# VH-VL binders against q9rc53r339to534, part 15

Target 1, 196 residues: q9rc53r339to534
Amino acid sequence: AQTHEFSNKLNTISGFLQLGKIDEAVDFIQKERKIQQEWIHFFIERVNDPTVSAVLLGKISQAQELGIDVDIDPSSQLLTPLQERQQELLVTMIGNLLENAFDALLASGIENKKIYISFTDMGDDFIFEVEDNGPGIPPQLMESIFEEGFSTKEGTHRGFGLALVKKAVHELGGAIFLEEGELGGACFVLTIPKHE

## First folded at step 4 (VH-VL)

Design C11 (framework fv_trastuzumab)
Fold by ESMFold2-Fast, scan of step 4:
Structure C11 (fold): chain C 196 residues (1-196), chain A 118 residues (1-118), chain B 107 residues (1-107)
Amino acid sequence: as target 1 above (196 residues)
Amino acid sequence: EVQLVESGGGLVQPGGSLRLSCAASGFTFSNYAIHWVRQAPGKGLEWVARIYWSGGYTRYADSVKGRFTISADTSKNTAYLQMNSLRAEDTAVYYCARGGFRYPLDYWGQGTLVTVSS
Amino acid sequence: DIQMTQSPSSLSASVGDRVTITCRASQSIYSYVAWYQQKPGKAPKLLIYAASSLQSGVPSRFSGSRSGTDFTLTISSLQPEDFATYYCQQYYSWPLTFGQGTKVEIK
């Protein structure tokens, strides 16, 4: 029920943004008490794809409901038009990376849960980065976290999210990496070529 | 007009301390990172540290970790570099520059000279 | 750390010459390379970003290109004000790293 209601809210927000009804989108979100107005204006200005905006805003709202603080690099942008398949796979990858971070943080028992999101299209590639302050990925697991059926979640060995992300990004000619981040947890970087 | 102005450089003895300031204007401070880059006399450019206004996230070059601290006062639009336990090898012109996530250093200050000598 | 190897260390040229400076990254950095010009006693100035994008206000005689991990700065027709030291820089990964510089001096 909550899932269906959540999807309907994202569709409403996406609809307002697609129609250029910025004030209505902001008012709708403000009434939900889930997303800061500053983020809405940021996404309208910095993300030129309404579907990607709606998904990110929805995930930020979900994080807030879970008690997770989300910060976005303020220089982030996605202004280059996405091809239909790039958009479809990018929203899938964003969803799975953020769900992975949510799961890691919720399993950790950390009081001050944080996620840091960065993205850019200023070069030849779309780059999207998700970092958390959770327990991170042990070095011995780095080879296996992208294999089907493996999970990075503490206490579980079930997961297809990261394997799905790897498959999706490779379909677009891109790559996914683990990098050293600032928050001490996992830091995943997606790269997708802008032009084939 | 984007402008960065450094101050606080000078002569200091080995083991001493200095605090550099970088006053920024002409842009929305929360949307960018501030970097410190140094250049020893007659040598090339070396990145030193950066800070993001929004999160206060900091990162340092290995050569200065534990000795230098970067900070920012967003109410004054000023970034600082606190330099402790200075060595002769820290002698350089120190520049502050504007950057961001996978963003070039697009505007630089004039630089301030730090000389570490007996 | 990602190493940026710049060549040549110096070159002599005349006004009107085509000048080419190269830079090689030790690993993939996509297009996240900038080129800076520095004149004696002055701060570096951004010329090119994202390997090939010209910074606003920079003359069109400056251009950048990428081939894999190799990057090139070209000045199509050298002017008197172009005699300076040029640096490449990667801004893909931490720490930020610069090439060692190329001094363009009068022949």
Scores: ipSAE 0.065, ipTM 0.641, lowest interface PAE 5.5, mean pLDDT 84

Design C12 (framework fv_trastuzumab)
Fold by ESMFold2-Fast, scan of step 4:
Order: structure tokens, then C-alpha cells, then sequence
Structure C12 (fold): chain C 196 residues (1-196), chain A 118 residues (1-118), chain B 107 residues (1-107)
């Protein structure tokens, strides 16, 4: 139900953006009281793909509803046109990385839940990074978290999301790995070549 | 036009302190990370410190960690480098530079000379 | 830390010469390499970013290339104003690291 409602709202926002109706998109979002106007202006200026923008804005809205604070590095950009397959797989990967961060933070019990998103296409690759301030990933589990059906002692839910990301990024000739972050939790780095 | 102007350099004795300032203009200050890079006389470039656009994330070279503190005042469009417990090996021209997430250092200030000598 | 090894440390060339400077990263950094020019008494100036992209306002005689972890800066026809020290830099991972520099001198 909620998923259906958010999907419909994201489609409306995406439709306005694709038609160049920026003011209408902003008005719709403000009416819904889920996304601040500054996010919309950031995405219009810094992200040339309406579908990627819609997914990220939807995930920011979802995070706010869950009590999770989301920030995006303002030097981020995705200005290079995406091929159809790259776009489809990238939105799937973004969705799964953010859902994984939501799940980790909600399970953590910490009071000030934060996610930091950074992305760039300035080099030969698209790079997307998601960092949280949760408990992080123990070193002994770093390889296992990308295996299909992986679960932890902290939960019994099957971990299909990260396995889907690894499969998608490998299909695009890219890589996913954990890096040292500044928030103290998990920091996932996704790298996708611009030219296949 | 993008401009970065450093100030605050000078002569200081070992163990002393200095605060460097980097005044920025011609761009939206809060959209970029600010960096300090130094160059000892006749030597190469060494990255020193970075502060993110939000001011919430700082990073330091191991050689200065615990002694130097980077900060920023968005209302003044100015980044600072507080240098404590200065050593002779800290003698260098200090440059302020603009950067970001996996972004080059695209504009640099003129530099300010710090000399640590008795 | 990612080490950037630059070669040669210095070279002598004449106006009109083709000049090549090489930089090697100790590990994969994709294309996150910049090249800077520094003239005596001046701040470094960005020439090339993302290994091969020319910064706005930089003459087309400057070019950059990548082969794996090897990066090259080329000046196709050296001009009098090009006599300077050149630095490579990786901006992929922390801490940011520079090559040791290459001084291009008048022959």
C-alpha cells in the first residue's frame, strides 16, 4: 500500500521533471510535505536523469518517514547520459543499497540515524557511495554480505539486496566494495564504467 | 570569478601557534570541500587537511593530526587552519584549494608563507 | 596510502619539442588523476583532471592519458611559457597524494 502510494508519487514527480515542468514538480512535492525544495533544485541542476532523480528523492522521503536523516554531498553529480541498461541497473542498485542502510539503522537502536550519499561521473566511471552511522560490518563478514540469501545473528531476514547489487554491477563491468567512512558505520562504494 | 585569498602566515618559534585564513569568493562556498596543501621551500606538494561542505567531516595528513584543526565559517565564506605545536618541518607555503567528492583541486589561492624558526 | 611515482625528476627541452611526463599509482585509482603546472613563486594551476580531461582555458597542446595505473602528461610542442614544474595527483582515496614533481628546464 505504502509502496504503491510512493511509486505513484514518484511517477508524478518524474513525469513533471521529464516534461520540464520544474515548478509543478516542486509544488507537488511541497504539497506532499515529504521533500524540501532545496533537494529538488539540487537534482535538477546536478542529475540529468529524471528516473535516477525520482528514485533518490523517493528514498529521501522514505528515510524521513523512518526518522533517518539523509544528506547528499553537494559536489555530487550525474551529468553523463545513461544507457537504458545502465539506468535500469543503477536505479535497482541505488534502491537496494539504501534499503540495506535503512534496515541496518533501524535494527541498530541508535538515536541519531544518518545516511550520507555521494556520487560522481567526472572520471571514466559512475561512482555512487552510501555511508551510514550504524554498527558497520565486522571484517569477517565483509565478503559474505554479498552472497545470495545471506543473513546475520542480528536478524533472520534473507539478504537478497546486496547480492542483487553485486550481480547488477558485475553485469555492467563494475565493482562494489566497502570503504572506510567518516560516519563510523558501513560505507559501500559502487563503481560502474561509463563505456562498456 | 573564483578567488581564494590566504592570510595569517608569518614567522613563529617552535612550539608556537598560527591561524591561517582562506577567504573565498565567486562561487557557492557550501557546495565545495576546502583543502590545505603545503610546500616546503624547494620541495613538492603535500596535502594537509580537508573540511567538507557541511563542516561535519574533516581529514588530516598523519604528519599534522592532533596538532592542526581545519574549520569553516559559511557566513563569512572562509576556511581556517589552526596550527598548534609548530615544528621546523612545518615551514612551508600553505595553499588553500577548492575540491569535493572525487573532484580535483581546481582553484588554488596565492599561498601564505609559514616559517618556524628560532 | 596510495603512492604516486613520477618520472623523470627533471628534463631539459627546447621550444617546439614534444615532452612526456609519466606517473605511476601504487594501486588502482581508476581515472582520478590530475596534473598541475607550477611556475616559480606561483600557486599550482590545474591542467588536466580525470586523467585526460582538459581544464577550461588550458592550451590544447597539453593532453593526458591513462593505461592501467600508468598516467602520462604530454606537451605536444613546448612553448616558452611551459617551462615549469609539473605534478600528478590522485584524488580517488584518502589521503590525497602527489607525485614528487618533474622540472621542465630550458635546454
Amino acid sequence: as target 1 above (196 residues)
Amino acid sequence: EVQLVESGGGLVQPGGSLRLSCAASGFTFSNYAMHWVRQAPGKGLEWVARISWSGGYTRYADSVKGRFTISADTSKNTAYLQMNSLRAEDTAVYYCARGGFRYPLDYWGQGTLVTVSS
Amino acid sequence: DIQMTQSPSSLSASVGDRVTITCRASQSIYSYVAWYQQKPGKAPKLLIYAASSLQSGVPSRFSGSRSGTDFTLTISSLQPEDFATYYCQQYYSWPLTFGQGTKVEIK
Scores: ipSAE 0.117, ipTM 0.652, lowest interface PAE 5.1, mean pLDDT 84

Design C13 (framework fv_trastuzumab)
Fold by ESMFold2-Fast, scan of step 4:
Structure C13 (fold): chain C 196 residues (1-196), chain A 118 residues (1-118), chain B 107 residues (1-107)
Amino acid sequence: as target 1 above (196 residues)
Amino acid sequence: EVQLVESGGGLVQPGGSLRLSCAASGFTFSNYAMSWVRQAPGKGLEWVARISWSGGYTRYADSVKGRFTISADTSKNTAYLQMNSLRAEDTAVYYCARGGFRYPFDYWGQGTLVTVSS
Amino acid sequence: DIQMTQSPSSLSASVGDRVTITCRASQSIYSYVAWYQQKPGKAPKLLIYAASSLQSGVPSRFSGSRSGTDFTLTISSLQPEDFATYYCQQYYSWPLTFGQGTKVEIK
């Protein structure tokens, strides 16, 4: 399926970056998905963790294939070294938050689908934010969306991802919040303490 | 060296319009969000407007929504604040500043005075 | 809106004194707090960002700290050039908000 082929492409990108084969990763991404060279350079300079870079670049590629425009705040940075468990769980949480945004936008039927990403480590926490311009989350559902098995759609998988993010961030002593954002849709803010 | 230089301030009558400019130098303009922050005489600081680095997203204080428009011209490394339907309470020094959301105002311009009076 | 309550509104201190200014957020903003110094007739200047990080070029006598939603700016040994108004600001959530300012007057 499309998601299977995408997963293989993401693994290839991650593999190239982790082996220090930056030129191969850049070439692969540009040929397959036409990601701007400036963004690849930005991630290499502003994100110290190759796995996090690979996941973000892969998700940007997936968004483009789905007809979703992605903007990343240029002041974003993740330069503080991540502990192994922090990296593993952050990668999982980033993946699930972005998949949630993709699903919401694709279900919305809106023509101009947009996602805004911001991340920073300038304070005491690693912070990662994903906002979309979809319909948002009704106040009555805000408590339910983080429960296992919750879904606003028929089918079984949507809802599990947010429950997984809540579990993962709790393990790291962090938090996940719904905030007011720039695009008017759902805005999820993830915080992870730098200290144990 | 990062530098922001404002211009366009002056005296204007209530209901009038004015456009402020902020010329940026010493950094890659398109990599940063730009904001306007104002300060009424003898008063504190109030954030007014922000434009994202891509120019695709703008945000305004409730006090100026519908009257002010922030924009940027990356070819000129310049941010603008178009101020319409000006009121006496808009009288302030207007500062251009780099940053805004999840990023501090790390550099500020010298400010330009806007006086709304009859 | 997130309110930033700054105190005191004004203070006077002698050269060499330790000075503290406090700022309280009405809700959690993590460490997204900046402190600015403004001298009469001049633009504000960033001193501290991320609650406790010293901006390059700022003297080491300035420091910031956080305890929950309480933030403090400390000047360990006040100098004559520190005459100014100081502002805290949260940059976590819309709209961006500032404290009301603290005027520091040196005796």
Scores: ipSAE 0.006, ipTM 0.505, lowest interface PAE 11.2, mean pLDDT 82

Design C14 (framework fv_trastuzumab)
Fold by ESMFold2-Fast, scan of step 4:
Structure C14 (fold): chain C 196 residues (1-196), chain A 118 residues (1-118), chain B 107 residues (1-107)
Amino acid sequence: as target 1 above (196 residues)
Amino acid sequence: EVQLVESGGGLVQPGGSLRLSCAASGFTFSNYAIHWVRQAPGKGLEWVARISWNSGYTRYADSVKGRFTISADTSKNTAYLQMNSLRAEDTAVYYCARGGFRYPLDYWGQGTLVTVSS
Amino acid sequence: DIQMTQSPSSLSASVGDRVTITCRASQSIYSYVAWYQQKPGKAPKLLIYAASSLQSGVPSRFSGSRSGTDFTLTISSLQPEDFATYYCQQYYSWPLTFGQGTKVEIK
């Protein structure tokens, strides 16, 4: 029920943004999730895809409810129009990477949980990065975390999230990498070509 | 329009400290990161440090990590580079530059000279 | 660290010449390469970003291109004000790294 309610709220927000009803989208989010207006205006100015905007705003709201501090690099942008399949898969990948970060942080027991999100389309590729301050990924596990059924002791269906991301990004001709981050946890980087 | 102005350079003895300032104007500085890049006399460019305005997210070159600290005061539109335990090899013109996430260094200040010598 | 190797380190040219400077990355950095021009005593100035995009206000005789991890800056018809040192830079991965520079001198 909670999942359906959340999806319905995101669809409503996406609808307002697609119709150019920025004030209505802001009002809806403020009443429902207590997100500040600056986030919404940032996304409308910096993200030219209403569905991607709605998903990111929804994930930021979810993180706040979980006690996770989320910040976005202020120079981030996604202004290039997305093809239908790119949009579908990007939304799925964003969702899975952020859920992976939420799970890692909640399982870690650390007090000051933080996620840093960055994205750009300034070059020939869409680049999307998620960094957390959780326990990170041991070097020995770097290959296996992207395999279907990788055991993290998470439970039913959870071990498939990163495998799903790798499959989705491969379909788009892109790649996913682990990089060194400043926050001390995992740092996942997605690269997706603008042209198939 | 877009302007970055460095200040605080000068002569310092080895082991000393110096604080550089970068005053930004003509843009919404909270939408960008500020970088410090240095250039030793007659040498090439070396990236030193970066701060993201809205989050304070920082990064440093290995050569300065633990000795230099980058910070920002958004109310003053100013970024700072606190340089401690200075060495002769830190002698350089220090530039601040506007950047961001996978974004070029599109505007640069005029530079401020730091000389570390006895 | 990603190594950016520029060639040549210097070249001599005359006004009207076509000048090409190359830069090679030690690993994939996609199109995240910028080219800067620096005149003596001055700060660097951005010419090209994202490997091939011309910065606003920069003359059209400057162009950039990419082939894999190889990047080129071309000045189609060298002007007197173009005698300077040129640097390539990757801004894909930390730390940001520059090529060693190419000095374009009067012949």
Scores: ipSAE 0.343, ipTM 0.718, lowest interface PAE 3.4, mean pLDDT 85

Design C15 (framework fv_trastuzumab)
Fold by ESMFold2-Fast, scan of step 4:
Structure C15 (fold): chain C 196 residues (1-196), chain A 118 residues (1-118), chain B 107 residues (1-107)
Amino acid sequence: as target 1 above (196 residues)
Amino acid sequence: EVQLVESGGGLVQPGGSLRLSCAASGFTFDDYAIHWVRQAPGKGLEWVARISWNSGYTRYADSVKGRFTISADTSKNTAYLQMNSLRAEDTAVYYCARGGFRYPLDYWGQGTLVTVSS
Amino acid sequence: DIQMTQSPSSLSASVGDRVTITCRASQSIYSYVAWYQQKPGKAPKLLIYKASSLQSGVPSRFSGSRSGTDFTLTISSLQPEDFATYYCQQYYKWPLTFGQGTKVEIK
């Protein structure tokens, strides 16, 4: 179906990018017309890791199907090579943070659902930010959202997979932070050291 | 010890060209961007251009687009600002500074004076 | 472009005084504001980043704070070496933009 077809197309694009065949990747995108060309061009220029690109594009597509508007900060980039374990855990963490944002927004009943993503590999760390315009996290719950028991108590509520994200980021010597958001919702920041 | 050292400033006539250099040392060059920021005599700071070491991505202020070109030679750990079609309004002390995406300008060079005068 | 408006343009103070400089962004920039000190004939030096984080090696009398789009640099007890011009700067969006500067002069 559409999901498998889209995933296969993303894998083909990732393959061309891994081989340095940018023109072939662009031509493939133009021929298909079902893939958002703007997103693919952004990722070709700004993200050197094909797996991270594929996962983010997949999540953006999923968000659009759910009626969620996704913006990526235009200054974002990820050009420093990821170690295999960093890539595996980063992909898992991105997936869980975005799923938590989707669940919170869908449960909120907000009409204009929005997620803002930004990332950078400048300086000493890989930094990834995910912000939503949902109800946010009450101060009383800020410590408990990272507990395993909490994430399963509420089913699809906010907190699902956050315990896994905390474990994964700590394995990489990094940290996860809850910042005060500007969109009115939750803002999660991942920091992963490049060299440790 | 992080250091940035500018050179290449001087007096040039309107319409002329000049190339500034910024030699960097004491840090891993692949992890940072180099920015050029200028300051006209008695005036404030104005961002001019940026290049990222790891990507080669360049960005320019609207006031210099099409006239200035930023480049880098990673083998020499040096960034350059090629300034063409210079105007009197380009007269300033030019600083290079270390930065990055959502990262402050944490270390600055001493500056080099560019005077555009007839 | 994001405009950074500083006030005051200049102030006169005595050693030991508490000095406050403000900066307002024309739109939301989160906490992506830095403060720089510039002495005559010298390059700017980073004092504060991410609105309130003190740069390594900067004296603790310097502090920064944020309230919405309003940013404040405070020097709790002015020292002789603090007479300089101070600039705020946003580094959230391109192009990077600076405030017009505040000159802190001796009374």
Scores: ipSAE 0.013, ipTM 0.483, lowest interface PAE 8.6, mean pLDDT 81

Design C2 (framework fv_trastuzumab)
Fold by ESMFold2-Fast, scan of step 4:
Structure C2 (fold): chain C 196 residues (1-196), chain A 118 residues (1-118), chain B 107 residues (1-107)
Amino acid sequence: as target 1 above (196 residues)
Amino acid sequence: EVQLVESGGGLVQPGGSLRLSCAASGFTFSRYAIHWVRQAPGKGLEWVARISWSGGYTRYADSVKGRFTISADTSKNTAYLQMNSLRAEDTAVYYCARGGFRYPLDYWGQGTLVTVSS
Amino acid sequence: DIQMTQSPSSLSASVGDRVTITCRASQSIYSYVAWYQQKPGKAPKLLIYAASSLESGVPSRFSGSRSGTDFTLTISSLQPEDFATYYCQQYYSWPLTFGQGTKVEIK
C-alpha cells in the first residue's frame, strides 16, 4: 500500500529535478521527510541523473522511518549520462539492493542499524555498492542467494529480489557479487559497463 | 590549492607510541577519504589505513590492525594516525594522501619520517 | 589481496626514447589502476588514473593503457626530468596495493 504512494512521491521529486526546479524539489523533500540540506546539495553536485537522485533520496527517507542510519561515501559520483535502459535497470537494482538491506537489518534485531552506500563512474564501469552491519551472508549461501525463489533456512529472507538484480545486471553486461565489507554485514557490489 | 601536511614523526624505541597528524587545506575535507601510506627506506609503497569523514569509517592493513588507530577532527581539517606497540619494521616515511571510493590518491603530503630503533 | 606485479624493476634509457612499464593484476580490477611518479626525496605524484586518464598538469608524453588485467605506462619521448621511480596501484579492492616499482635511470 505504501509502495504506490512512495513511487508517486519519487515521481514528483524526479519531475522537479528534471525541470531544473531545485528549490521546489528541496522544499518538497524537506516537508515530506525533514531531510537535511546537506543531502540535497550532495545530490545536486554529485549525481547528474534526476531519477537516480530521486530514488536514493526516497530510500534514505524510507530508511529514516525504519530507524536505519544511511550514509553515502562523500566521494561518490554519477556524472556520466546513462542510456535509457541503463537508467531504468539501475534504478530497479538500487531499489532492490536497498530493500534487501532493510529487510536483513529489520530481521536481525540489531539496535544500531547502518547502511553505507558508495558509487562511482570514474572508470569504464558504473559501480554501485551497498553495505550493511547486519548478520551478513553465510559462505555456503553466497551462490544460492541469487536464485529465484530463494529463502534461507534461518528465515532471514535475505536474497529476496537479488535474482531480479542478477538478471537485470546481466542484461547490461555487468555483474553483481559479494565483497568483504567494513561494517561486518553484507557488501553487494554492482558493476555495469558504460559501453556495449 | 590542495595541500596535505604531515607532522609528528621522530625517533621512538620499540614498543613505544607516536601520533602523526595530517593537516588538510584547499578542499572540502568531508568530501574525501584520507589515507596513510608508508615507505620503508629504499623500499616501495605500502598502504596503511584509511578514514572517511562520513560516519568515521576506518580500514587498516593487516600489518597494523590492532596497533594503529586512524581518527579525524573535521573542525580542524586534520586526520591522525595513533601508532602503538611500534616495531622496527614500522620504520618508514609516512605519507597522508587524499582518496575516496574507487578514487586515486590524487594529492600527497611531503611525508614525515618515523624511526623505530633503540 | 590483489597482487600487482610490476616489470621491469629498473631500466636505463636515453633522452628521446620510448619507455614502457607493465603491471599485471592477479584478479580483475576493471580500470581501477593509477600510476605514480616518485622523485628521490619527494612524495609520489599522480600521473594516470582509471588506467588511461591523464591527470591535470601531467605532460602528454605520459599515457596509460589496459588489456584485461595487464596495464602499461608509456613515456613516448623520455626527458631528463623523468628520472624517477614509477609505481602502479590498484584502487578497486581492499587493501589498496602497489606494484614494487620501476626505477628509470636517464643516461
Scores: ipSAE 0.465, ipTM 0.762, lowest interface PAE 2.7, mean pLDDT 86

Design C3 (framework fv_trastuzumab)
Fold by ESMFold2-Fast, scan of step 4:
Structure C3 (fold): chain C 196 residues (1-196), chain A 118 residues (1-118), chain B 107 residues (1-107)
Amino acid sequence: as target 1 above (196 residues)
Amino acid sequence: EVQLVESGGGLVQPGGSLRLSCAASGFTFSDYAIHWVRQAPGKGLEWVARISWSGGYTRYADSVKGRFTISADTSKNTAYLQMNSLRAEDTAVYYCARGGFRYPLDYWGQGTLVTVSS
Amino acid sequence: DIQMTQSPSSLSASVGDRVTITCRASQSIYSYVAWYQQKPGKAPKLLIYKASSLQSGVPSRFSGSRSGTDFTLTISSLQPEDFATYYCQQYYSWPLTFGQGTKVEIK
């Protein structure tokens, strides 16, 4: 579901959340009734960082316009305050991982495109996972997808953003890796240590 | 209070089928994953299956893949484990437990005994 | 699969004793370890999660710690109701895996 008016309203909500204006965002949603309130309430209750909330909400909106279903595990949380650099790089990594998933799914020809997002900040690390139900990563490409300048002539764009994600997570002392996912496609997990 | 109550266990012959139920109360069912964990008599705990909060994503232990199916009815706050082609080694107490992504199994039901024998 | 090796398989202790149970993961799982207590004929009960966090309602004599891939459950002063079997569990990667259990028996 793509409409210019719908996208503009989501951008306004994302702007309020990005500026930490949670009460204003809630008021706007209640007045408009054009967006499912449950998603916004989830972010308000489970994610204490307005910028991260705004980026995820924006990506969910983008996915809907592309015909991709995005779900977030309801046990997910990000309640620990992020340092400025952690926030900046996390937002960049989230964006690149989701854009890579979008590109893979759109190139796949799959009718029912799905992305599942999970994250937690319990204990010593922030863990963020993005998985899709696309074709996945061939074993022979698993190492090369993180190389700068990697691309495939088969029409996938995986690797362009992944090198940036790897550099960003390593700057924070973390790691990115591939895991077996629940949807059968690619499953990327990143882990970022807390300031402690 | 968070509660999970299992039912549907019993005696069944090899090759038979049973459906277990896990009725949840005291929390928002759709916010959590539900897991099945089994324990053979005198043995340890073995994870069996999980269904996500949305009911859209399922995962199984290799020992039960193709034979067991996990499902949920959100309107009834109930998860199910359909067990087909049962074998003697499936004999165990079956527990349902509440969980999630990288989240512990924080509340467990009382368990229901499944005995597969002649 | 991630293997959780638990030690000892059983131990005998007296009321008031300090009891320590260990669990080793076959690979890095961060702090994604839970400890459960199971009494005969009963369901397991969560005691500790994220290696060292005490579950609400669990007595403070229970504690958990992590050192790399090694995890410990400690009962600082054993009470009569603590005679049970204890299991560690990793919830970092699929499939979820448990240790084989440690039976704490009365001496």
Scores: ipSAE 0.006, ipTM 0.545, lowest interface PAE 9.2, mean pLDDT 83

Design C4 (framework fv_trastuzumab)
Fold by ESMFold2-Fast, scan of step 4:
Structure C4 (fold): chain C 196 residues (1-196), chain A 118 residues (1-118), chain B 107 residues (1-107)
Amino acid sequence: as target 1 above (196 residues)
Amino acid sequence: EVQLVESGGGLVQPGGSLRLSCAASGFTFSNYYIHWVRQAPGKGLEWVARISWSGGYTRYADSVKGRFTISADTSKNTAYLQMNSLRAEDTAVYYCARGGFRYPLDYWGQGTLVTVSS
Amino acid sequence: DIQMTQSPSSLSASVGDRVTITCRASQSIYSYVAWYQQKPGKAPKLLIYAASSLQSGVPSRFSGSRSGTDFTLTISSLQPEDFATYYCQQYYSWPLTFGQGTKVEIK
């Protein structure tokens, strides 16, 4: 179980980053306990975009309030500057993918809810991967989940989030895929060309 | 200076076991994947297994699944490959290599020879 | 599994020659291809990653390119130290897979 104190600290750091106050964020982190400092220093060292950092930290804080454990692959990086439209759409897509994972996990009733995030910009593309340990997506529904207005029998998600992600990634010349992950649930992969 | 050093290879009889070690230095071990890649005498490269993020996630080639176990001790910057039920076709030089999420195998160890023979 | 088909299996060349090695993926892997050089008795060495990015310290005579699922390693002017076996590898999807290798021999 995550604590409210940890979530509040992440929200404070997210706030500093959103305001472009990197020095203040660093100072705050340096005064925290070692394990939290090491984890949050990841964002400062490996994610050059303050808005992306702020969104991820905010979503991690939200997950912890919901009793969901979130980990980020430590080899992840986002060091290449984002174009304004790439940044706008990427933060929207990240938000929608994580909300989708939250909804799936909360509806599942699973005791030990987990989300694993990985991303890289080492190649010609920005790649973001979000996987969960929920029930996954039945093969029959894999195409339907990206359709606007799609509704499940669980009746929990609105059916717009994944459609918006597909539209956004296609605008950037990229793609979204479902892959096999390591956690046994849904694994969504976004690929976005850097040249946009 | 990034270095990976393998040890533990040797001669073993079919059905036997060996544990290989990969000692890493010059980088933060837990920030990377560690892979094992093997090469039979005169043959090409075959990926065997990897471990990511302090042992949180493991992957194996179908040819070794159920027989080999990869693990890591992050306090010692060392990864291990426990090889059980060894077969003649497991004879190879075993390399340790550094990788990551959609990342190349950028540094390799010198390799350690495993010979499975009566 | 993603298959990486490498050609040719071997070639004979002279110092100064332009050498081209090709690798084909069985499905889309974007640009997640690396090329390695291996000399007898030694570990492989990374030459090219992300299909076309030159690894630090690797001579500029080495280059890589991509066209769809086809990948090419080119050595613009072969040097004596370049006689070796070369491997392509995809790192997009699990399991990681290598081409069969191309041995570059003295003519």
Scores: ipSAE 0.322, ipTM 0.721, lowest interface PAE 3.2, mean pLDDT 85

